# Ledger of designs, part 4: VHH binders against FAS1 domain-containing protein YDR262W

Target 1, 246 residues: FAS1 domain-containing protein YDR262W, of Saccharomyces cerevisiae (q12331)
Amino acid sequence: KNVVNLITFKDSNGKLHKRLAPEEIPPRLHNSQVNSYPLGYKGMRDFSRPAVNLDDILGTQQRKQQEFLAELSPLSLESKLSLVNEVQIFASYVRNDVETYNKVSDPNEDLIIIAPTNRAVSQLTLKPWQFPNNIDKLESDGATEKELDTAIQENISKFVRSHIVVYNDDKNSYKKVSPGCTLLQSIDFTESKKSDSETGGDILLKKEGEVYYVASSRDEKFHAVESIENGSNGVILMVDFTLVGP

## First folded at step 1 (VHH)

Design b8 (framework vhh_8emy_2)
Fold by ESMFold2-Fast, scan of step 1:
Structure b8 (fold): chain B 246 residues (1-246), chain A 123 residues (1-123)
Amino acid sequence: as target 1 above (246 residues)
Amino acid sequence: QVQLQESGGGLVQPGSSLRLSCAASGFTFSRYWMHWVRQAPGKGPEWVSSISPGGSSTNYATSVKGRFSISRDNPSKTLYLQMNSLRPEDSAVYYCARGSEYELLTEYAFDYRGQGTQVTVSS
């Protein structure tokens, strides 16, 4: 059972924020060399490889003897999401958030999408459009159609954006915590933080053996990544759970 | 019962414009996400555009973005698709589709779909 401790802190506006605790990660000697690029190399991106390399993000050593030649899919993440039958509910929510859909369709983005299965979404006690804003209560309290529409759209945006990481954002890109384990910031985390100096994250990614695992503040435990799909502008990690819930 | 009735299709030349309409009945139109989906001969269905219940949020497939505009008139229970700068590859049967209350849909998961309206773009 892998449980990740959650820390809570108060920002300058008095709002409480939850972050995965670095103290839960076993003590390690830090690695002084963490990238595979030569010092001073500027070059062009190698488009023959996937946009995102999870092993590079985790800082794991490249396996030369069993080198897996990464196949670059000509299809965008949006096309890939639509083709993966097991995540179609999540894919439909992505289409409903215009700004996120634009990122998923943009060939200049590098994204990590942690896509919950249809099963994972369907097992939620409330649907993604029903939380964290309480739509039933707003409606019973006499909210207008526009107010309900806005609250529902906020719920959908938060759900979708909590599952997507923008890799090529220099300030908000992944933060390596230790070899084989890294702290990521979802788009939702990045949008909700008050200062660019905020260095926490809401998603923890690790690799044990050949299996990838993801943890979030929702239940504070690691869940196995069931499959990985490469797109031209990022990677999709399919998981049988949702990173946020009611 | 839920009914969706599309209209406005026809035969037009490349570069032309058409406005499709979808008349909805049998449900509270203002509470549902609405979608346009098209299917060309010999191909599967392709999602074209979506609009939120209140009309404040719209989205488009990359193939039509900048050329098509989706809108709705909740009082008249009508969904519209304004199609500009039409191309031969836009030729398809266009369907009006309703999602489940606020749940979204894919090209393979419609709560309800109409009979469609044929659009042919040819010289």
Scores: ipSAE 0.012, ipTM 0.412, lowest interface PAE 8.9, mean pLDDT 75

Design b9 (framework vhh_8emy_2)
Fold by ESMFold2-Fast, scan of step 1:
Structure b9 (fold): chain B 246 residues (1-246), chain A 122 residues (1-122)
Amino acid sequence: as target 1 above (246 residues)
Amino acid sequence: QVQLQESGGGLVQPGSSLRLSCAASGFTFSNYEMHWVRQAPGKGPEWVSSISSSGRTINYATSVKGRFSISRDNPSKTLYLQMNSLRPEDSAVYYCASVYGDYEDLGYFQHRGQGTQVTVSS
C-alpha cells in the first residue's frame, strides 16, 4: 500500500490549504505500467477489439461495429482527462490512485468513466478524501499518521473507483431494468467481497430521447450527462453530480 | 501578472534529442502540479506528462513513456522535458500548463504558455 500524505501551503491571502501529496511510485511499479507491445506498435489501441458502445449496452438501436470504431478519438482517456478543464479535480484524484491510473492509461482497457465536474466535487460537504472513513473522528480519537494515511487512501480509491466501469461486450452481463435503462457495475462494486457480478450493480445508465442519464444510490435520482468525450480506450461521461457522497 | 514561457524547440532529424524548458513567473511555482501538452496541426491536443508540486509523482502518456523525462527545479521556477529518440509523430507545438494545488481549486485555474515548436523531419 502506498501512503497518501497531506501537504499544507499558504496562499497570497494567508489562507492555509491542504491537498494530496502522493508518494513516489517505486521504480518496479513505474516500469510495470509500460505495456509490452510487438516491435513497432507505438502504444496504439488495437481497433479490432470491441469498443465501448453505450447504445449496445442499453439495447437501443446500434450502428455497425466498424462505423463505431471509426469514431474513436486517437487521444487516450489519460490525455482527455488531463485536458478537460471541467473535470480536473476528479482527474487529479485518478492520478493519485496508481492501479486505476494504470487502467486509464492502458490502450487494452475499455472504460466508461463517469466524471463529476469541478463544481459537483466542490459542492460536497466533505471532500472525497474525508469519506466514508471519518478522518476528523480518527484524528480526534488519536489515530497515527500511518492509520490516517491508510484511511485517506481508501477514501480516495473508493471515490475514484465508484465512478469507473470496465466495459464488457457480453450483453447478457448487463441487467436491463427497463427499456433503455441498464444496471452497471463500478470497479468499486466488483472489488467488494459480496458483489454479484452477474445480477448486481451500483450505477444506472439510461437514455431518454437524445440525452443520457446516470443514477446511483446516493440520491436515487437520474442526473443528465452534460457532455461525452470519446477516447481510444473508452468514453468519459461528464455529470454535474458525484455518484457517492458523505 | 502570471507568465509561462516555453523554449528549446527546433527542427531536428529522427532519433535526435531536445530539452524543453518552461520558465514560470507571477505565481508560487512550488505549489502547482505541472503538465506538458502538445498539439500538432489539424489534430487535437494530447497530454504528454505531469509532475507533482514536490516532484515525487510523475506520469507519462503511453506514446512517450521510456523516451521522455519530466523534471522541475522549484528554486529556479523551471519545468523541463527531456525528449530522446524523437520521431516524426512527436512534431507539435509543446505547451506547459499548471494546476492549482488544493482540493477545491484543482484544475479550475490553469496557466498555459504560448508554446514552443518541435519539428522532427529529415
Scores: ipSAE 0.000, ipTM 0.186, lowest interface PAE 16.7, mean pLDDT 72

Design c1 (framework vhh_8k46_1)
Fold by ESMFold2-Fast, scan of step 1:
Structure c1 (fold): chain B 246 residues (1-246), chain A 124 residues (1-124)
Amino acid sequence: as target 1 above (246 residues)
Amino acid sequence: AVQLQASGGGFVQPGGSLRLSCAASGRTFSSYAMGWFRQAPGKEREFVSAISWSGGSTYYADSVKGRFTISRDNSKNTVYLQMNSLRAEDTATYYCAADRYGLGSYEPSEYDYWGQGTQVTVSS
């Protein structure tokens, strides 16, 4: 009955759901292939170092010296998102927003992607394409196909951009809330014309012991980062919640 | 939103072939993962096959793997199910379903939009 590659998760009512996982994974690129970047690339990267150093952002020190000896992935964030089965729903939304997808694929970027798991996305009462614009109401009110497409694309763009931060090497560029806790600005926050400018950011990142935590600045409900994947142009923090919802 | 119309069913002998089509009305077809489900008389609806919204992944129930092929043509807003080596147990009403930006799902309740069924009868 479970004859295909399935992922399983529970909703808020305790019901089990099954989603199909990718049947095949694209082949991993060799280091020499990843080092062949497009024209305009900002220079060579040392793949023995992460593109984004979370401890530099937080003003914390690396706990273990042997972490500096860990092998880093030479793959881009775009490739990493396609390979991580647990975030494929989020990854599919990223691919649908052309401008954000181009940024995620750009070797000249350094990004922090806070990637919600398939379970986290599926537990939402509305799908990401259904909020904050009320698509059902627009359709009931007689909106054209083009108007619906525009509203849906705005919803998708806001959802994915609310989960991505542009990293800056200057550790003083980030607003420190407390030792080990820093306020970050998502792309959506930065590009929004109705800015939360009074708050200074929309994402909280902190470290306690060896564990990283992420929260929306709106509710300050911290969730542990379940895994960290390093890419050539940034880092992916996998979390069990979404930063924006219905 | 999308409206779905399944077609291509009919009567066929064991070992024969049929090609089912599911035509979608709407400009956003390429954003939908598409699934095929079937329901035999007196049975629950069961998964047959799915294709991701990106088209990069296809999935099959074990009972049809190697015999059925799912494909999509976004220029025609259509998903197809090529059914080869048909067996008596493939007799059912076949439904197509759409899940926007989905990975595909084995669970019928995950699909937002459903087409009218098309009947497939494999004669014994």
Scores: ipSAE 0.012, ipTM 0.406, lowest interface PAE 9.0, mean pLDDT 76

Design c10 (framework vhh_8k46_1)
Fold by ESMFold2-Fast, scan of step 1:
Structure c10 (fold): chain B 246 residues (1-246), chain A 125 residues (1-125)
Amino acid sequence: as target 1 above (246 residues)
Amino acid sequence: AVQLQASGGGFVQPGGSLRLSCAASGFTFSSYPMGWFRQAPGKEREFVSAISYSGGSTYYADSVKGRFTISRDNSKNTVYLQMNSLRAEDTATYYCAAKEDYYGFSTLASEYDSWGQGTQVTVSS
């Protein structure tokens, strides 16, 4: 466990200051914003729009002979993340990334959130705000408060966005890498400057029997999905690992 | 939880108009969709109209579409139901209800969490 409670930075006059690490900072959004919908909110969800369907992505339901109504929770993914005790550290990072929080709160989005447990995040050798930008190096090099805040925010955004997929109900849009296994693109992957972003991906999803498994495409080490929570605007897959690390 | 008080009911002749108000107590009123339901003696509660948290989206039962208008004033924590061209079939106790879920609304009474005591509307010659 790496415990860092304070960070050091220089002001415009070269004087050293300290402040609390991001994990100990209250949510970025002001309390007044919880009494109104985020700027990205577009009204009510169109309930005639198809819900997230993992089996359509995998092709396992392509010859489904009888139809059952998909269960949609009245609660948004934002509300669900707030209620699931096991993912509260991850949920706190989501709240600190305004653009992603707005997507998670938007009833007109359809998202797949791969949510690491509190245990999974706590077992990282560096906290999510400390990578991939090296905060210790920036601090030792005398970075300004703004430069340090920018690097930390970039780290948080990358971590959060690496765990969220925008769902597409056209199953032919997804690349099948093997039978029952499909390659997905996180928001971070799609926003990257990689030349192969149209054909690649960073997340592997598969189903064996009745159990879903997730892996990073980097190491292909599959972990069982521990639980699935349905929201009105997507699904949360709870896992015991993080898709990106130090 | 939201506390709701409906008012404005009364006696009107067919073709008349009436405006119902639903006053809410609670800081979170502006976060929730609101609905109006009605119940005649011996019948189940039926959906009348619903409004989104912002007032940007409204929905109406087919029986009242074009005659009733739902609106809200979040600064006053109040929902209104303007009823025009009233008919004998509109006679019922009218209830306002809050759905304590940020997103969506429902036409099903069972999905609403907070209810007012109701206000009686009688349309008779």
Scores: ipSAE 0.000, ipTM 0.106, lowest interface PAE 18.8, mean pLDDT 75

Design c11 (framework vhh_8k46_1)
Fold by ESMFold2-Fast, scan of step 1:
Structure c11 (fold): chain B 246 residues (1-246), chain A 123 residues (1-123)
Amino acid sequence: as target 1 above (246 residues)
Amino acid sequence: AVQLQASGGGFVQPGGSLRLSCAASGRTFSDYTMGWFRQAPGKEREFVSAISTSGGTTYYADSVKGRFTISRDNSKNTVYLQMNSLRAEDTATYYCAADEGWSYVTPGQYDYWGQGTQVTVSS
């Protein structure tokens, strides 16, 4: 019988459909402190301004001159992700990566979250926990239960962290490529790269007219940002594609 | 927010069958992964079965595989658990739960819970 630490379902071809066993899933962080700030010592953010200004990143002046009709929110990115039905699959993966979830919940962070829609994630040929580590091959090669679960968690973390940028306004966290186009570094990029990297980043953000676009730097296939949600600790850009895939 | 109401529990003899229902009220039922969990007195809640948002993927605990079948009807906002070949060790309060998006099987990952329905298998 297969020794896996996963709840399994076999189809008629003997292929396993898998989920992490309850014992292997980290507990969810208890009771998110939405809009909780440390005893007022650091004060509230200026909620009349977005935590991350996309036009400042891109070097465009259009946003600063336009009337900002979209409501700015004191709600954290954690709360915003929970409220957007279209990105709940991605949000569930974020909650499973404890370290990243801590950043998304941290009022002292400034994040850019490129959030793929439920449709975008569902269209992948493999689920996020199945790549880039080939879980079925590891299993067939005699990987231990612990090795298999570690590889699955690494896949989840890589997927999530490939879609989140930690913004730094000293300009060391991004590189301007051309007018209206900037190269950004995901958390995954910063974790995986050593001093030998010549690429400079893995996410392209641009603005053409009044529309924002995102692409992976590897293929430079731009997709329009479908919606933008401002939170107290960053911004969410909803897109109908994933930045990494099988 | 979604409200969940489990029903269909009762008393059956070993080898009997029951069908549990979980009716959801609120919006976007089709966006939730649905799960069934159970808890016997003095024990922790354990996973029984789960079904994906579309119903295309189902998961079962080894102890119930081949005996229980989970299904859902998104047009009726209801998830079902068909329980066959019941045993004394299946005696527990059965809870339905909803998770937004990804199909989680751990109790700690489910956001919304019903009040439960009691199943007692005894001669």
Scores: ipSAE 0.000, ipTM 0.116, lowest interface PAE 17.5, mean pLDDT 73

Design c12 (framework vhh_8k46_1)
Fold by ESMFold2-Fast, scan of step 1:
Structure c12 (fold): chain B 246 residues (1-246), chain A 123 residues (1-123)
Amino acid sequence: as target 1 above (246 residues)
Amino acid sequence: AVQLQASGGGFVQPGGSLRLSCAASGFTFSTYAMGWFRQAPGKEREFVSAISHSGGSTYYADSVKGRFTISRDNSKNTVYLQMNSLRAEDTATYYCAKSYDTYHLRIEDYQYWGQGTQVTVSS
């Protein structure tokens, strides 16, 4: 049995419309025919800026393995997300948030992307576009098509931005919790402007032996990083869980 | 076959206004994002504006933000570009574009078709 997930909208005239949910769209395999870039694209990376280094963030002294791998991997995070089959649902959500996608495509950004697997996203009781705004309730309350579209886009942006960290090389922006364990700030956390945002965070990163682990600060339940992909403008940490849920 | 017919261009003085229209056929218009691109003589084509399938989300190039407004009428299979406070630098052939897919939020996924409509801003 095949089930296609559709998003239903009510317009200003009360008419219902349907479109495919982002997670139902196959990954795009063809090169763009349009010679345009996302609005945030700024050309070549400034290689004088420090590359993302997970071991430096954790305060461990390693052989700079990530720096070596980053130099060998000239592809951007946008290209890397397109090539990793296991995170294509998440990649589709990233493409849906134009402002965040501009950061992912920007060679002058340095990002840590905590990318949930297709399995992790598919196991959620609600799809990422359905929370935290209750779309079914908004529709039943008579929301317009534009109001529903806005609420869905807010849900998508919150989900995406909760999984992405903008790296900076100021060590004091990352709070060490214990040796080998550091608290990071997602874009969503930073945009919410919670009190003590400069010293707080919502994502925990640790290393035990040679394995990296990630947890939400909400529950501090660590999950192993299944793979790491280095791009020219950051890193992708693939995990079999989501940092936010319904 | 997909056809996009742009119209409404013309000659206008700096500070003037024009409204462009794009009549679409050959696909289910209401399920695709639409956009506008432009090309000046001897230059590469550039993005101007885009609108989601429902009209609920709009996107603009920095050079046109606050001056141009994109809209659509799904009952007429038409997308519009209202151009206000026109400048000499806006002189170009304007092309309307269809996204490749129903997933509409990537600028690089837009296509454009036909000869476009010429806009000339000069005194």
Scores: ipSAE 0.000, ipTM 0.115, lowest interface PAE 16.0, mean pLDDT 75

Design c13 (framework vhh_8k46_1)
Fold by ESMFold2-Fast, scan of step 1:
Structure c13 (fold): chain B 246 residues (1-246), chain A 126 residues (1-126)
Amino acid sequence: as target 1 above (246 residues)
Amino acid sequence: AVQLQASGGGFVQPGGSLRLSCAASGFTFSEYGMGWFRQAPGKEREFVSAISGGGDSTYYADSVKGRFTISRDNSKNTVYLQMNSLRAEDTATYYCAATQFYSGELLNRPYDFDYWGQGTQVTVSS
């Protein structure tokens, strides 16, 4: 069972609490060591493939391709997440969802990661492992340890995957809601709408002036993107809010 | 407080019909997508149907397409599920649920709905 390592403690009022323990990064799946890296090798981006372009998906003025490529980092999104102290809690959740972690580590992916800050995650009334499945209720109703572990892992996967978009280089595949505003589908959305993946979305992305904004489709409350980090396999948009909550 | 009250369940013979109603209160009904889910004994809760806040978009599970029709009346804060050509495998407790979603696009998963009503039992048998 790959359940997140949780610490149980008792507060000064005698109530029991659980929190996410800091986790060691799972070992990366390594290819056999080679003396040279061919084009398309894991760990190296195929630069013939179009990179993530936020302005292209929004229908705004596009960056010239050669200028865009100059901003790409040789570092993967996994490496970039590990270097950004402000999103370490979110990064720890990513590391505990093996399938998503493998995708974030794959330089042949093109991802948009909307990474909530430590502040944003810590201010939630319930921790990401506690919703949408009600863990406290399941526990009080007599759920087995296996059932609790399964529900917790489902909560973690949903939280993580709700913040990651697989980029599509065909800009016509995106639903334009209004000028400068586009509807996106998270990995969680696409995996759960297998028969209807192209008809909707759960994330709104817009640009006003030079500032990008992100909102959940649930409430349409936009929050400014505080910083953008380019990786070899996508981009990280740091935001001071979470796309899903209790 | 937010309340969803499902009603209209009962005992019916195969091939029969029932209409379920879900009365909502405590939120701005027209801003919420509404869904119907069901759970048979010993099985997980499954999606049945959903309707956008404005009523313009409807979604159905493959098992109920052509037999069930979802509709809503925003003036009465009520969503309906018309169930025709009922089968023994439709026997379940039926739950209504509410979620706020942009442009009427709805997620068809239990975890994506914020509010849940108490269920109404539907039993289809001879």
Scores: ipSAE 0.000, ipTM 0.100, lowest interface PAE 20.4, mean pLDDT 74

Design c2 (framework vhh_8k46_1)
Fold by ESMFold2-Fast, scan of step 1:
Structure c2 (fold): chain B 246 residues (1-246), chain A 123 residues (1-123)
Amino acid sequence: as target 1 above (246 residues)
Amino acid sequence: AVQLQASGGGFVQPGGSLRLSCAASGFTFSNYAMGWFRQAPGKEREFVSAISGSGGSTYYADSVKGRFTISRDNSKNTVYLQMNSLRAEDTATYYCAAGYTLPYSDTSDYDYWGQGTQVTVSS
């Protein structure tokens, strides 16, 4: 009943893939290009890859991989973000960063999105497009419209990318900072520092009982995860704070 | 400009104590983790201790755990390393460093480095 029907197929390069059976695919996704790749290859997650498993990252609770596959939604993280009313401000910023939007829509990605609520974003003293580049100062210093647009786009990219983690199914890639607490790397962190996944990080994740908590590594102020939404290419953790601010 | 100035090194006998200080300027100190590294003669630079920006988390190399204590005073932009029960193998140049990352055990985790302060433990 809760079992997702998966089938195994080979692409033109001989690589094995798992995908949702045809009867599990929404009607709009029932298109096959059989010249190079079988049905669903381009538009669907490679289900031979392990699903995002927060408990494996933390080492706190071990569930079988097939149980996590059964929880996968056919909806992408992009679709899930658009459906969650409480995170629409954050979702709008994601849509304004083309590279990040492409990642959350990509079936070949596995992401952990730490999505701040509308309340959390609205409580910031500056809007996400106004920091860390000081737009008012750049304008007063005579910056061109193109220079201002570039600075604004850099601010948006930094804000959204600071809230997204690329999942690595090798749990040894994550640093344990204390029992039940693990250090994660945002996309902003990995791109800015060019660091490997086995060194450092900017986000802390822990679990106490059934509740997950997230903190910025800078202030170590843990906030409870209010809800978790599963997509086909990752998970969304809804929180009432932002990982970066002015 | 960013500056990290380490001080407090010197000569001490085995079993003695020293307190190292690292004064920081040119960046928002409380947003950075601080670490101590050391380099003994003929050896690679090794991790000693680190402290998070808030001071809420501390990390220690096994060789110094229970003997050394890291602390910081964000109002003074200073990190400290209290070194107790010193041994001959603690002889090294000690460096302080600032970075955003946890755990702070690799040199690549740090963005800014200070000049070293020499610690010599000998009878």
Scores: ipSAE 0.006, ipTM 0.335, lowest interface PAE 9.8, mean pLDDT 77

Design c3 (framework vhh_8k46_1)
Fold by ESMFold2-Fast, scan of step 1:
Structure c3 (fold): chain B 246 residues (1-246), chain A 123 residues (1-123)
Amino acid sequence: as target 1 above (246 residues)
Amino acid sequence: AVQLQASGGGFVQPGGSLRLSCAASGSTFSDYAMGWFRQAPGKEREFVSAISRSGGSTYYADSVKGRFTISRDNSKNTVYLQMNSLRAEDTATYYCAAEPFYGTRLSEDYDYWGQGTQVTVSS
């Protein structure tokens, strides 16, 4: 009998899953990735659909059928962030915030990561760990090492979480601002709101023609999305600006 | 621009002590926060310690807290790392680095780097 070696694993609910062992994976072939799934995933994802549908959020339609599907990837957002050279400074901050990093690594999440380029972060007058808590002032006021570490970690967490949205495929959950423009809530916004009844958001996403744009709701200065990278648990929108600054 | 030169490494027995120095030239030393990083064979570069521009705040990796002390001397444009109670796992090349704001744990925040000094803790 023709037998192939499989790696067998259980998810957190005890359900059994299988994938091809590395030696059983053929040389790169068209659609070879659809014949296996990553270990630790919440069952097999539907690879015919992206994890996040931006056009569904916006109420817009792609001009060409399946254009977005050509970019589908079984790699997680964690893996994708590690591979995108242009966002490595931002990716390093994500790794520094354990709770957010765990979310980015979680196969059960569906995230929109608005990732500022290395250039965008480097152009800030203060580094992300220096605002909004004033670290120099805390030091001059005699703060302890622990107090400074806490303030710095709060700054990093706020910066990172201000750039990540938890996706919801219920199209009625998003506030439409205008045709093709929707208000989103970052993780920082959702964690900072005083009650579950608080509405609004801190990020604007819009589409004009074929181009996606992102802005902070504070200033409404739209910047074009330079590239889109699909992961198995979400999407990365690369932008040449930061959503929060000093 | 600032140029950094690390020195003071060498061979030491477990439980021993070494003092590393990092001499700065070029720019005004007091304009920079300073950090120490290390890289052991087969491992990635890791944070060890940092000191703020004012010298009022110091940071340490958990693995070196209570054993290592960072200090600076603005009259000599030098930062020091006093290493006490050395262990075999402290064996690494030690690098000093400078950044214009505050000492951080993230190597990508540092703009200027020294060439490194080798520390070997042998038993």
Scores: ipSAE 0.000, ipTM 0.180, lowest interface PAE 18.2, mean pLDDT 76

Design c4 (framework vhh_8k46_1)
Fold by ESMFold2-Fast, scan of step 1:
Structure c4 (fold): chain B 246 residues (1-246), chain A 125 residues (1-125)
Amino acid sequence: as target 1 above (246 residues)
Amino acid sequence: AVQLQASGGGFVQPGGSLRLSCAASGRTFSTYDMGWFRQAPGKEREFVSAITSSGGSTYYADSVKGRFTISRDNSKNTVYLQMNSLRAEDTATYYCAARETYSYFPLTEGAYDYWGQGTQVTVSS
């Protein structure tokens, strides 16, 4: 499938490149929009509390999570992602993966989105659409534009899905590694595993004192969560690193 | 299922060295990430070191970095832990563990599917 938010061009050497479309500063959201909720919504979570409870997942005190999550919001995660200027590059990649975008917009989902900042994405030596499939090599090996677009879409989907966890309210799916530390499975991990084992994971979430930390297989370092945004269908953890990379 | 047997523990004085071995029986040892964990009396089991199935990456707890070295020999279905500059706080039962290479994490206890019988290490004067 074609990636609508990318611009394709060729350089002076005839080499194919894609770039994320330039983004305008989103319009400022009026306060009434921040606190608005569609009337008659069925199956919606009680937005007076988080849809995803990080302290419950970690086995820590629930009250401290409320303080750290800042303000609870009736807005969906997609609305919240569109309002946070610091994660707009990541948000644009989410919009390029239709299945994930639909989950982020679905009021009946419970998601943990680990959203890398614009800075974190911009510091990558390869852009998210360029790995893990080597687009330059595929092009030099004679791949068609359709084959390149497919590989690029696979790269985008893997990047986006590696940053999103589907929360399970029964909590049986989450492995406690130690007190205050839990192993989570991204959507990409679940898909890549394909057949069977419920015992692995690719994301570590922990809490030390009042600060949340996230680690991934990329460098196995814990990075502090810079901010938390609560939506009606989950939570956004903003981090200054990417969970997968070149 | 893989079966694991840890050995090489014993009594050693502070500053001494020991080499632990973990022998695996089963058909697919070369496809497993291997780890060492330890548990001191009255404490939870903690991560010590891990090595990927290929041997290409190794990981260490901060408390053992620079003192312990993990290695493996896939032809012998064995993983090793070389422990140097031993301290009293290293006294524990040491366990080897294996996991399928389906997960990216070698560092989390919950990710390991197969566990060996422990080998006791006592560091005392």
Scores: ipSAE 0.000, ipTM 0.161, lowest interface PAE 14.1, mean pLDDT 74

